# Designs tried in a protein design chat: VH-VL binders against Pleckstrin homology domain-containing family G member 5 (PLEKHG5). Part 17

Target 1, 101 residues: Pleckstrin homology domain-containing family G member 5 (PLEKHG5), of Homo sapiens (Human) (o94827r584to684)
Amino acid sequence: QLLLEGSLRMKEGKDSKMDVYCFLFTDLLLVTKAVKKAERTRVIRPPLLVDKIVCRELRDPGSFLLIYLNEFHSAVGAYTFQASGQALCRGWVDTIYNAQN
Short names: E, the ipSAE of ESMFold2; O, the ipSAE of OpenDDE; V2, 0.75 times the mean of E and O plus 0.25 times the DockQ between their complexes.

## First folded at step 12 (VH-VL; framework fv_denrakibart)

Design u3 (from u1 with light chain S62E; at its last look DockQ between E and O 0.82; V2 from the best seeds 0.77)
Fold by ESMFold2, look of step 12:
Structure u3 (fold): chain C 101 residues (1-101), chain A 118 residues (1-118), chain B 113 residues (1-113)
Amino acid sequence: as target 1 above (101 residues)
Amino acid sequence: EVQLVQSGAEVKKPGESLKISCKGSGYSFTSYWIGWVRQMPGKGLEWMGIIYPDDSDTRYSPSFQGQVTISADKSISTAYLQWSSLKASDTAMYYCARFDYEWGFDYWGQGTLVTVSS
Amino acid sequence: DIVMTQSPDSLAVSLGERATINCKSSQSVLYSTNNENYLAWYQQKPGQPPKLLIYWASDLEEGVPDRFSGSGSGTDFTLTISSLQAEDVAVYYCQQYHKTPLTFGQGTKVEIK
């Protein structure tokens, strides 16, 4: 059950910055990248279970924070995503929230 | 097809300035980093730095910080490597390469030979 | 800084025989989040720019022959050419891209014995 898909810019840790293509399903979020040809794509992070995501819009326009929790409710991943606009950013945040509730 | 085309060979004297270029085509230029790699005659590869052309976020090797300037003009899909005052020890082959944090340096330019003498 | 050390510096192998190149990093290049090692191998033939062979320690880049393979994890890595061909005469570099500064090994020259 695909709910939303689209391009985002992902930042992770101090160094990593890249454009990714995300697929949000009812139960999981996939972070993918195209392999050199647009015909092939790869999942570059483990599937993120929707019920373990904490998501918040950031002060920077068009940006949101995604924190991934383990089974002990401790943060084990942190991602900053930038959408191409503020409306798309809110769309991602709202859709993730609705998928959890 | 993805291509990185570098500017031609340069012959310079110590103290002169130089700016060499790397033009990317066949891909979304703003979606990838461009890195610069030095190879001195008969030596290995040395990472100089990378730039993200979309926002000009630039990361330098400590060995090259303050020694060169890396820049980009995304409107013409071009990255640059620049010296304000060349030294004879800058004689080397300089490669640009497309960098991605997942895939590494997957496409390389043909190289620009810079010779600094006398 | 993560220092990359290759061995041997030079290797002579008969045509059709196996060539093995080792690369050791001073720190782990394993990213525990996705369990991938951020290590690449490059081939540089005489008079040519480097060419990407392998990324994520073991994944072959498009168009690279399957006689090339990468293995290892953490700090110890190996590039293997299962049956050396004449066109494989080159210098091979490992490179970590886990953390900046990005760093290359000093290279291993492979030649025909």
Scores: ipSAE 0.643, ipTM 0.903, lowest interface PAE 1.7, mean pLDDT 93
Fold by OpenDDE, look of step 12:
Structure u3 (fold): chain C 101 residues (1-101), chain A 118 residues (1-118), chain B 113 residues (1-113)
Amino acid sequence: as target 1 above (101 residues)
Amino acid sequence: EVQLVQSGAEVKKPGESLKISCKGSGYSFTSYWIGWVRQMPGKGLEWMGIIYPDDSDTRYSPSFQGQVTISADKSISTAYLQWSSLKASDTAMYYCARFDYEWGFDYWGQGTLVTVSS
Amino acid sequence: DIVMTQSPDSLAVSLGERATINCKSSQSVLYSTNNENYLAWYQQKPGQPPKLLIYWASDLEEGVPDRFSGSGSGTDFTLTISSLQAEDVAVYYCQQYHKTPLTFGQGTKVEIK
């Protein structure tokens, strides 16, 4: 089931900064990006299983940290997502959290 | 249609300052990086730097750090490349291009020829 | 810095024949997170700006003829033009965008034999 979707600004270990479009389902988060001319979206990162995500709101308003854990509960990925506002940011974090419980 | 339109050719003398422009259209200007690439006469492409217009996050090539200034005015969807004091060795074609960390430089301006001679 | 080295520097190929350009990176440009190679190929025709042909090493940019193809992974990459056309006369550049500084190969000039 689709729980939430929307635009986010993503930063990750590559020190990349880009706008992405995320789809949060009950069991996974998809990070997609608009394909330039085809008006379609492409998955640009592996699906992130919701039960392996740790999210925390950051001091920077509208931003949250997403840590992805492996089977051994070790962090294998870290993303910073920025929403257009604090309310939306909180919405993302809360929705992820609720999906985990 | 995505377009990057650069300012016209420049003929300058050593020591003069210069600021050239690159105007984007047909897309969300604040959602993509704009990069500058130098191409000296008969030579290859050299990455100079990129800027994220929304917050002016700017990243330079070490070779161009401190040699040029990259800036942007998102209100008019325009990126800039500027020199405080030109050198003859700055003679080159300068391209702006939209940069995406996933796709690379997918759209390019037509280039701005800068000629610096005494 | 990741150094990009192309070979050959110039290539003359008969019309309709295959053109092959190689590109080597001094470090891997494979991103372990998504298993994609952050390698692009550009075409620059005389008097024109570069044009993106290939991204992620093998994905064809929209509008690019399918006679162009990219292959390779890690540090070794190849651009292939299966059947060279007159309009393909240009300088071709590989470029890594895996890490900053972004770096280009020195270019390969493709001409008609």
Scores: ipSAE 0.851, ipTM 0.954, lowest interface PAE 0.6, mean pLDDT 96
ESMFold2 (binder alone), look of step 12: mean pLDDT 95; pTM 0.962

Design u4 (from u1 with light chain T100H; at its last fold request DockQ between E and O 0.93; V2 from the best seeds 0.80)
Fold by ESMFold2, look of step 12:
Structure u4 (fold): chain C 101 residues (1-101), chain A 118 residues (1-118), chain B 113 residues (1-113)
Amino acid sequence: as target 1 above (101 residues)
Amino acid sequence: EVQLVQSGAEVKKPGESLKISCKGSGYSFTSYWIGWVRQMPGKGLEWMGIIYPDDSDTRYSPSFQGQVTISADKSISTAYLQWSSLKASDTAMYYCARFDYEWGFDYWGQGTLVTVSS
Amino acid sequence: DIVMTQSPDSLAVSLGERATINCKSSQSVLYSTNNENYLAWYQQKPGQPPKLLIYWASDLESGVPDRFSGSGSGTDFTLTISSLQAEDVAVYYCQQYHKHPLTFGQGTKVEIK
């Protein structure tokens, strides 16, 4: 069920920027952060259904855009993710695409 | 253990320049913002701005835009606050603090007292 | 700008009794995406830097005693100390981190009667 996991930098809106740890499952993408003084991770956004994700590699090296759609195919969330390199970025985009098929 | 250690107290005259420092340790310095907060004598906390040391992305409070410069040197895990020309009204305690958009300002430096007088 | 207003400016409470501090924001600090309020509470004891007590309006920071609690949503928030201890003498600040500029309340001084 777990297809890919790893650290990404997440940008949201005009100002927000943070390091997150993402888990991509067959049907869900989870965005998490480590909890201080504990050996656990916390989900900081509602689980993203893979079938409602539109994902595109960006011109910036190592970056991709993730748009989350509602049941009416209207965008209700937008995230920019940055991986540590272009190959890892393509890995995320390709794995999401493959999970949708 | 996460620590933010600030440079020592400063006594300056109006018109002088000043650069104070905040060194982070015990965590990934480039994974968090560093913010600066002013506390004037007997007064509350005022947010001055934040910087993301990895890329020097810097955001200022409108009240401090153009009045101070916030910078960082990630190679030595240090953030800075600087004035090109101090005023007597800059007399205050200045704190640095680690910021995260989910957790707020979770660790604070000990403060740097800046006194500006003749 | 989101203005944060605390009440009262100061209060005196007997040891072991409840202290209640209110914080009102001029705009909502609720992020509808995850339904969390981006509101923090800080404690500043005399001669010390501030210390984070609560984030997301009601989540207790690690190592903070459970006599501290936060509540509220949107624009109205409360910090409660269920049984005041001598070491709780401090100034308490609320702070929103939902929108820039980040803003603090003016502070509430808590004293022992």
Scores: ipSAE 0.727, ipTM 0.919, lowest interface PAE 1.2, mean pLDDT 93
Fold by OpenDDE, fold request of step 16:
Structure u4 (fold): chain C 101 residues (1-101), chain A 118 residues (1-118), chain B 113 residues (1-113)
Amino acid sequence: as target 1 above (101 residues)
Amino acid sequence: EVQLVQSGAEVKKPGESLKISCKGSGYSFTSYWIGWVRQMPGKGLEWMGIIYPDDSDTRYSPSFQGQVTISADKSISTAYLQWSSLKASDTAMYYCARFDYEWGFDYWGQGTLVTVSS
Amino acid sequence: DIVMTQSPDSLAVSLGERATINCKSSQSVLYSTNNENYLAWYQQKPGQPPKLLIYWASDLESGVPDRFSGSGSGTDFTLTISSLQAEDVAVYYCQQYHKHPLTFGQGTKVEIK
């Protein structure tokens, strides 16, 4: 089931910053990007399994950290997502958290 | 349609300052990086830097760090490249281009020719 | 820095024949997270700005003729024009955008034989 979708600004490490469109399902999170035409959307990252995600709101309002864990509970990915506002950011974090429980 | 329109050709002398511009249209200006690329006469492409107009986050090539200043005014969808003191070796074509970390430089301005001579 | 080296520096090909340009990176531009190569190809015709042809090493940019194709992975890449047309006379550049600083190849000039 689709739980949440919307635009977020994604950062990976120090060098990347881009607007993405994410789809949060009960079991996975998809990170997509419009190619150029609104008709085409491309998945730009492998699906992130919800049960492998650790999310935390950041001090920067409207932003949250997403850490992705492997089967050994080691962090293999770290993303910063920025929503248009604090409420929406909290909505993403809460929805992910609820999907994990 | 996406367009990047650059300011006109410049003829300058060594030691003079210069600021050229690149205006974007046809897309969300604050959602993509704008980069500057130098091309000296008869030479290849050189990345100078990129700026994210929304927050003015700027990344420079080490070769151009401290040599130029990249800035942006998102209120008028314009990016800038400036020199405090030009050198003859700054003579080149300067392109602005929209940059995406997934696709590269997908749209380019027409270029601004800068000629520096005594 | 990742150094991009193209070969050859210049290429003359008859109309309708295949043109092949190689690009080598000094280190891999393959991103382990999504298994994509952050390698682009650009075309620059005389008196014009560069134009994006290929991204992610093999994906064709919108509006680009399908006679253009990109291949390769890791450190070795190839741009192929299956049937050279008169309008394909240009300088072609590869570029990595995997790591900063972003770097271009030195360019390959393609002419009609």
Scores: ipSAE 0.833, ipTM 0.951, lowest interface PAE 0.6, mean pLDDT 96
ESMFold2 (binder alone), look of step 12: mean pLDDT 95; pTM 0.962
OpenDDE, look of step 12: ipSAE 0.806; ipTM 0.946
ESMFold2, look of step 14: ipSAE 0.687; ipTM 0.915
ESMFold2 (binder alone), look of step 14: mean pLDDT 95; pTM 0.962
OpenDDE, look of step 14: ipSAE 0.727; ipTM 0.931
ESMFold2, fold request of step 16: ipSAE 0.692, 0.693, 0.693; ipTM 0.914, 0.914, 0.914
ESMFold2 (binder alone), fold request of step 16: mean pLDDT 95, 95, 95; pTM 0.962, 0.962, 0.962
OpenDDE, fold request of step 16: ipSAE 0.831, 0.822; ipTM 0.950, 0.948

Design u5 (from t3 with light chain N35D; at its last look DockQ between E and O 0.80; V2 from the best seeds 0.74)
Fold by OpenDDE, look of step 12:
Structure u5 (fold): chain C 101 residues (1-101), chain A 118 residues (1-118), chain B 113 residues (1-113)
Amino acid sequence: as target 1 above (101 residues)
Amino acid sequence: EVQLVQSGAEVKKPGESLKISCKGSGYSFTSYWIGWVRQMPGKGLEWMGIIYPDDSDTRYSPSFQGQVTISADKSISTAYLQWSSLKASDTAMYYCARFDYEWGFDYWGQGTLVTVSS
Amino acid sequence: DIVMTQSPDSLAVSLGERATINCKSSQSVLYSTNDENYLAWYQQKPGQPPKLLIYWASDRESGVPDRFSGSGSGTDFTLTISSLQAEDVAVYYCQQYHKTPLTFGQGTKVEIK
């Protein structure tokens, strides 16, 4: 089931600041990007399983940290997502959290 | 249609300052990086730097750090490349291009020829 | 910095024949997170700005003819023009955008034999 979707600004260890479009389902988060001239969406990162995500709101307004854990509960990925506002940011974090419980 | 339109050719003398422009249209200007690439006469492409217009986050090539200034005015969807004091060795074609961390430089301006001679 | 080295520097190929350009990176440009190679190929015709041909090492940009193909992974990449056309005369550049500073190969000039 689709829980939430929308535009976010993504940063990661690659230091690749870019706007993405995310789809949050009950079990996974998809990070997608609009394909140029094709008017289609492409998944640009592996699906992030909701039960392996740790999210924390950051001091920077509208931003949250997403840590992805492996089977051993070790961090294997880290993303910073920025929403257009604090309310939306909180919406993302809360929705992810609720999906985990 | 995505377009990058650069300012016209420049003929300058050593020591003069210069600011050239690149105007984007047909897309969300604040959602993509704009990069500058130098191409000296008969030579290859050299990455100078990129700027994210929304917050003016700017990243330079070490070779161009401190040699030029990259800036942007998102209110008019325009990026800039400027020199405080030109050198003869700055003679080159300068391209602006839209940069995406996933796709690379997918749209390019037509280039601005800068000629610096005494 | 990741150094990009192309070979050959110039290539003359008969019309309709295959043109092959190689590009090597001093470091891997493979991103372990998504298993994609952050390598692009550009075409620059005389008097024109560069044009993106290939991204992620093997994906063709929209509008690029099928005769252009990219292959390779890690540090070794190849651009292939299966059947060279007159309009393909240009300088071709590989470029890594895996990490900054972004770096281009020195270019390969493709001409008709």
Scores: ipSAE 0.821, ipTM 0.947, lowest interface PAE 0.7, mean pLDDT 96
Fold by ESMFold2, look of step 12:
Structure u5 (fold): chain C 101 residues (1-101), chain A 118 residues (1-118), chain B 113 residues (1-113)
Amino acid sequence: as target 1 above (101 residues)
Amino acid sequence: EVQLVQSGAEVKKPGESLKISCKGSGYSFTSYWIGWVRQMPGKGLEWMGIIYPDDSDTRYSPSFQGQVTISADKSISTAYLQWSSLKASDTAMYYCARFDYEWGFDYWGQGTLVTVSS
Amino acid sequence: DIVMTQSPDSLAVSLGERATINCKSSQSVLYSTNDENYLAWYQQKPGQPPKLLIYWASDRESGVPDRFSGSGSGTDFTLTISSLQAEDVAVYYCQQYHKTPLTFGQGTKVEIK
């Protein structure tokens, strides 16, 4: 079941910054980007299982941190997402938390 | 249709200033980086730097840091490459190109030939 | 800095034959998070700007003919033109976009023998 979708700005490490379109389902989060002239979206990261996400709002305006854990509960991914505003950011964080509930 | 249109060829003397432009259209200008690439006569491609027009986050090649200024005006979908004092060794073709961290440099401008001679 | 080295510097192949260009990076360009190699190939025909052929080491850009294929992983990459056509005469560049500074190989000139 689709719970939330929308545009976010994704940052990874020092260098990477891009606009992505995310789909949050009951059990997984997909990170996608548009495929040029084909007007499709392409999944650019492995599907993130909702139960393995640790998600927290950051002090920076409209930003949240997403840490992805492996089967052994070790961090294997770290993402900073920025929404267009604080309310939208909180909406993402709350919806992820509720999906884990 | 994604297009990058660069300003026209320039013939300059050493010591003169220059600002060349790259206008993007057919896409969300603030969603992609714009990069500048130099190609000296008969030589390969050299990355000069990239800028993210939405927030002006700018990354320079160490070889070009302090030698040029990369800037953008997102209100008119235009990026710029600028010299304060040209040298004869700046004679080259300069390309702008759209950059994305997943797709690379996927659309290129037509190039701006800059000739600097005494 | 990740240095990109192409081999050979130039090659001549007969029309319809296979052309093979190698590219080595001084450091891995594989991103373990998604297992993609952040390596691109560009074609530059005389008097034209470069054109993207391949991204993620092996994915063809839209409109690029099937005769172009990319392969390899980590530090060793190959661009193959399975049946060279007259319009494929160009200089080919590999380029890593895994880490700043972004870097190009020196180029490989492909000619018809």
Scores: ipSAE 0.620, ipTM 0.899, lowest interface PAE 1.7, mean pLDDT 93
ESMFold2 (binder alone), look of step 12: mean pLDDT 95; pTM 0.960

## First folded at step 14 (VH-VL; framework fv_denrakibart)

Design v1 (from u4 with light chain S62E; at its last look DockQ between E and O 0.79; V2 from the best seeds 0.77)
Fold by OpenDDE, look of step 14:
Structure v1 (fold): chain C 101 residues (1-101), chain A 118 residues (1-118), chain B 113 residues (1-113)
Amino acid sequence: as target 1 above (101 residues)
Amino acid sequence: EVQLVQSGAEVKKPGESLKISCKGSGYSFTSYWIGWVRQMPGKGLEWMGIIYPDDSDTRYSPSFQGQVTISADKSISTAYLQWSSLKASDTAMYYCARFDYEWGFDYWGQGTLVTVSS
Amino acid sequence: DIVMTQSPDSLAVSLGERATINCKSSQSVLYSTNNENYLAWYQQKPGQPPKLLIYWASDLEEGVPDRFSGSGSGTDFTLTISSLQAEDVAVYYCQQYHKHPLTFGQGTKVEIK
């Protein structure tokens, strides 16, 4: 079941920065990106299982940190997502949290 | 249609300053990086740097760090490349291009020829 | 820095024949997160700016003829033109965008034999 979708600005580490379109389902989060002229959406990262996600709102308004854990509860990925506003950011974090419970 | 239109050719003398421009259209200017690439006469492509117009986050090639300044004015969808003091060795074609960390440089300007000679 | 080295520097191929260009990176450009190679190929025709042909090492950019193909992974990559056409005369560049600084190969000039 699709719980939430929308545009976010994604940052990985200190280098990449780009706009993505994410789909949050009951069990996974998809990170997609519009493909150039065709306006086709492409999955650009492996699906993130909801139960392995740890999200925290950041001090930077509208941004949240997403840590991805492996089966051993070790962090294997880190993403910073920025929504257009604090309310939307909170919406993403809350929805993910709710999906985990 | 995505387009990057650069300013016209420049003929300058050593020691002079210069600022060339690249105007984007047909897409969300603040959603993509803009890069500058140098191509000296008869030579290959050299990455100079990129800027994210929305917040002016700028990354330079070490070879060009401190040699040029990359900037952007998102209000007019324009990126800039400037020199404070040109050298003869700056003679080259300069391209701006839209950069995406997933796809690379997918759209290019027509280039700006800069000639620096005494 | 990741150094990109192309081979050959120049290539003359008869019309309709296969053209093969190699590109080697001094370090792997494979991203472990998504298992994609952040390697692009560009075509630059005389008097024109470069044009993107291939991204992620093997994905064809929109509008690019399917006679162009990219292959390889890690540090070794290949651009192939299955049947060279007259309009394919150009200099081709590989480029890694896996890590900063972004770096280009030195280019390969493709001509008609």
Scores: ipSAE 0.814, ipTM 0.947, lowest interface PAE 0.7, mean pLDDT 96
Fold by ESMFold2, look of step 14:
Structure v1 (fold): chain C 101 residues (1-101), chain A 118 residues (1-118), chain B 113 residues (1-113)
Amino acid sequence: as target 1 above (101 residues)
Amino acid sequence: EVQLVQSGAEVKKPGESLKISCKGSGYSFTSYWIGWVRQMPGKGLEWMGIIYPDDSDTRYSPSFQGQVTISADKSISTAYLQWSSLKASDTAMYYCARFDYEWGFDYWGQGTLVTVSS
Amino acid sequence: DIVMTQSPDSLAVSLGERATINCKSSQSVLYSTNNENYLAWYQQKPGQPPKLLIYWASDLEEGVPDRFSGSGSGTDFTLTISSLQAEDVAVYYCQQYHKHPLTFGQGTKVEIK
């Protein structure tokens, strides 16, 4: 059920910027960070349901926008992700799109 | 092992310039912010600002905006705090610390004591 | 700006007894997206740099003894030392990292009674 995983740089709100490790499954996306202790990874955001994601490549190379919607189609989360290159960025966007269809 | 090693203590006169340093090791220097925190003698901790060394994105406390310059050289894993003209009121201990928006200031340097006197 | 106010300024506690430090923020530090409070506690022993104890209001940093605990949500937070040890003599600071500017409380000095 795992479709894609990898490191991304996540921006959130007006100030937050950090490196994260994401896991995309057929039905959800997990945003994690490594915990210092014993090779543990920690989910730092609620699991994002794939069918509630709106995802768009940005003009900046290697970046995409992810908007998370609630039941009423209102945005309840907004993330900018930066991959290490345009090919990886497109891979994320395409894989999310394919999982929704 | 994550370490932040700061430059040594400084004794200066008012009006002199100063640049102190903070060298990070044992982690990906460009993946975390470096912050600077002032502690005046006998007083508490004051956040001065943070920098993201990968792109030099810098955020200042309003209290320190225009008073100091925070910079970094990622090629040598080093962040800096600078004054163009020191005042006696700049006498304090200055800490650098690694910052992450999820974990806070998780590793601290040993501090650099700056003494400014006539 | 989010103002962080600690109480008391100074606290004397007998060895082995409970120490309680309060921290109040002028605005909520709860991030509704993940329901975590972006509130940290630091310990500064005499002559030493600060050390992170608690992040996300209640999560212990690696290597911190479990006699330390953090609680609270929104605007009201507490650091508790369940059984005070001699090495816990320090100044304790709360700090919010929810919104810029990042701000510290004024500190609470903990001493042996």
Scores: ipSAE 0.707, ipTM 0.916, lowest interface PAE 1.4, mean pLDDT 93
ESMFold2 (binder alone), look of step 14: mean pLDDT 95; pTM 0.963

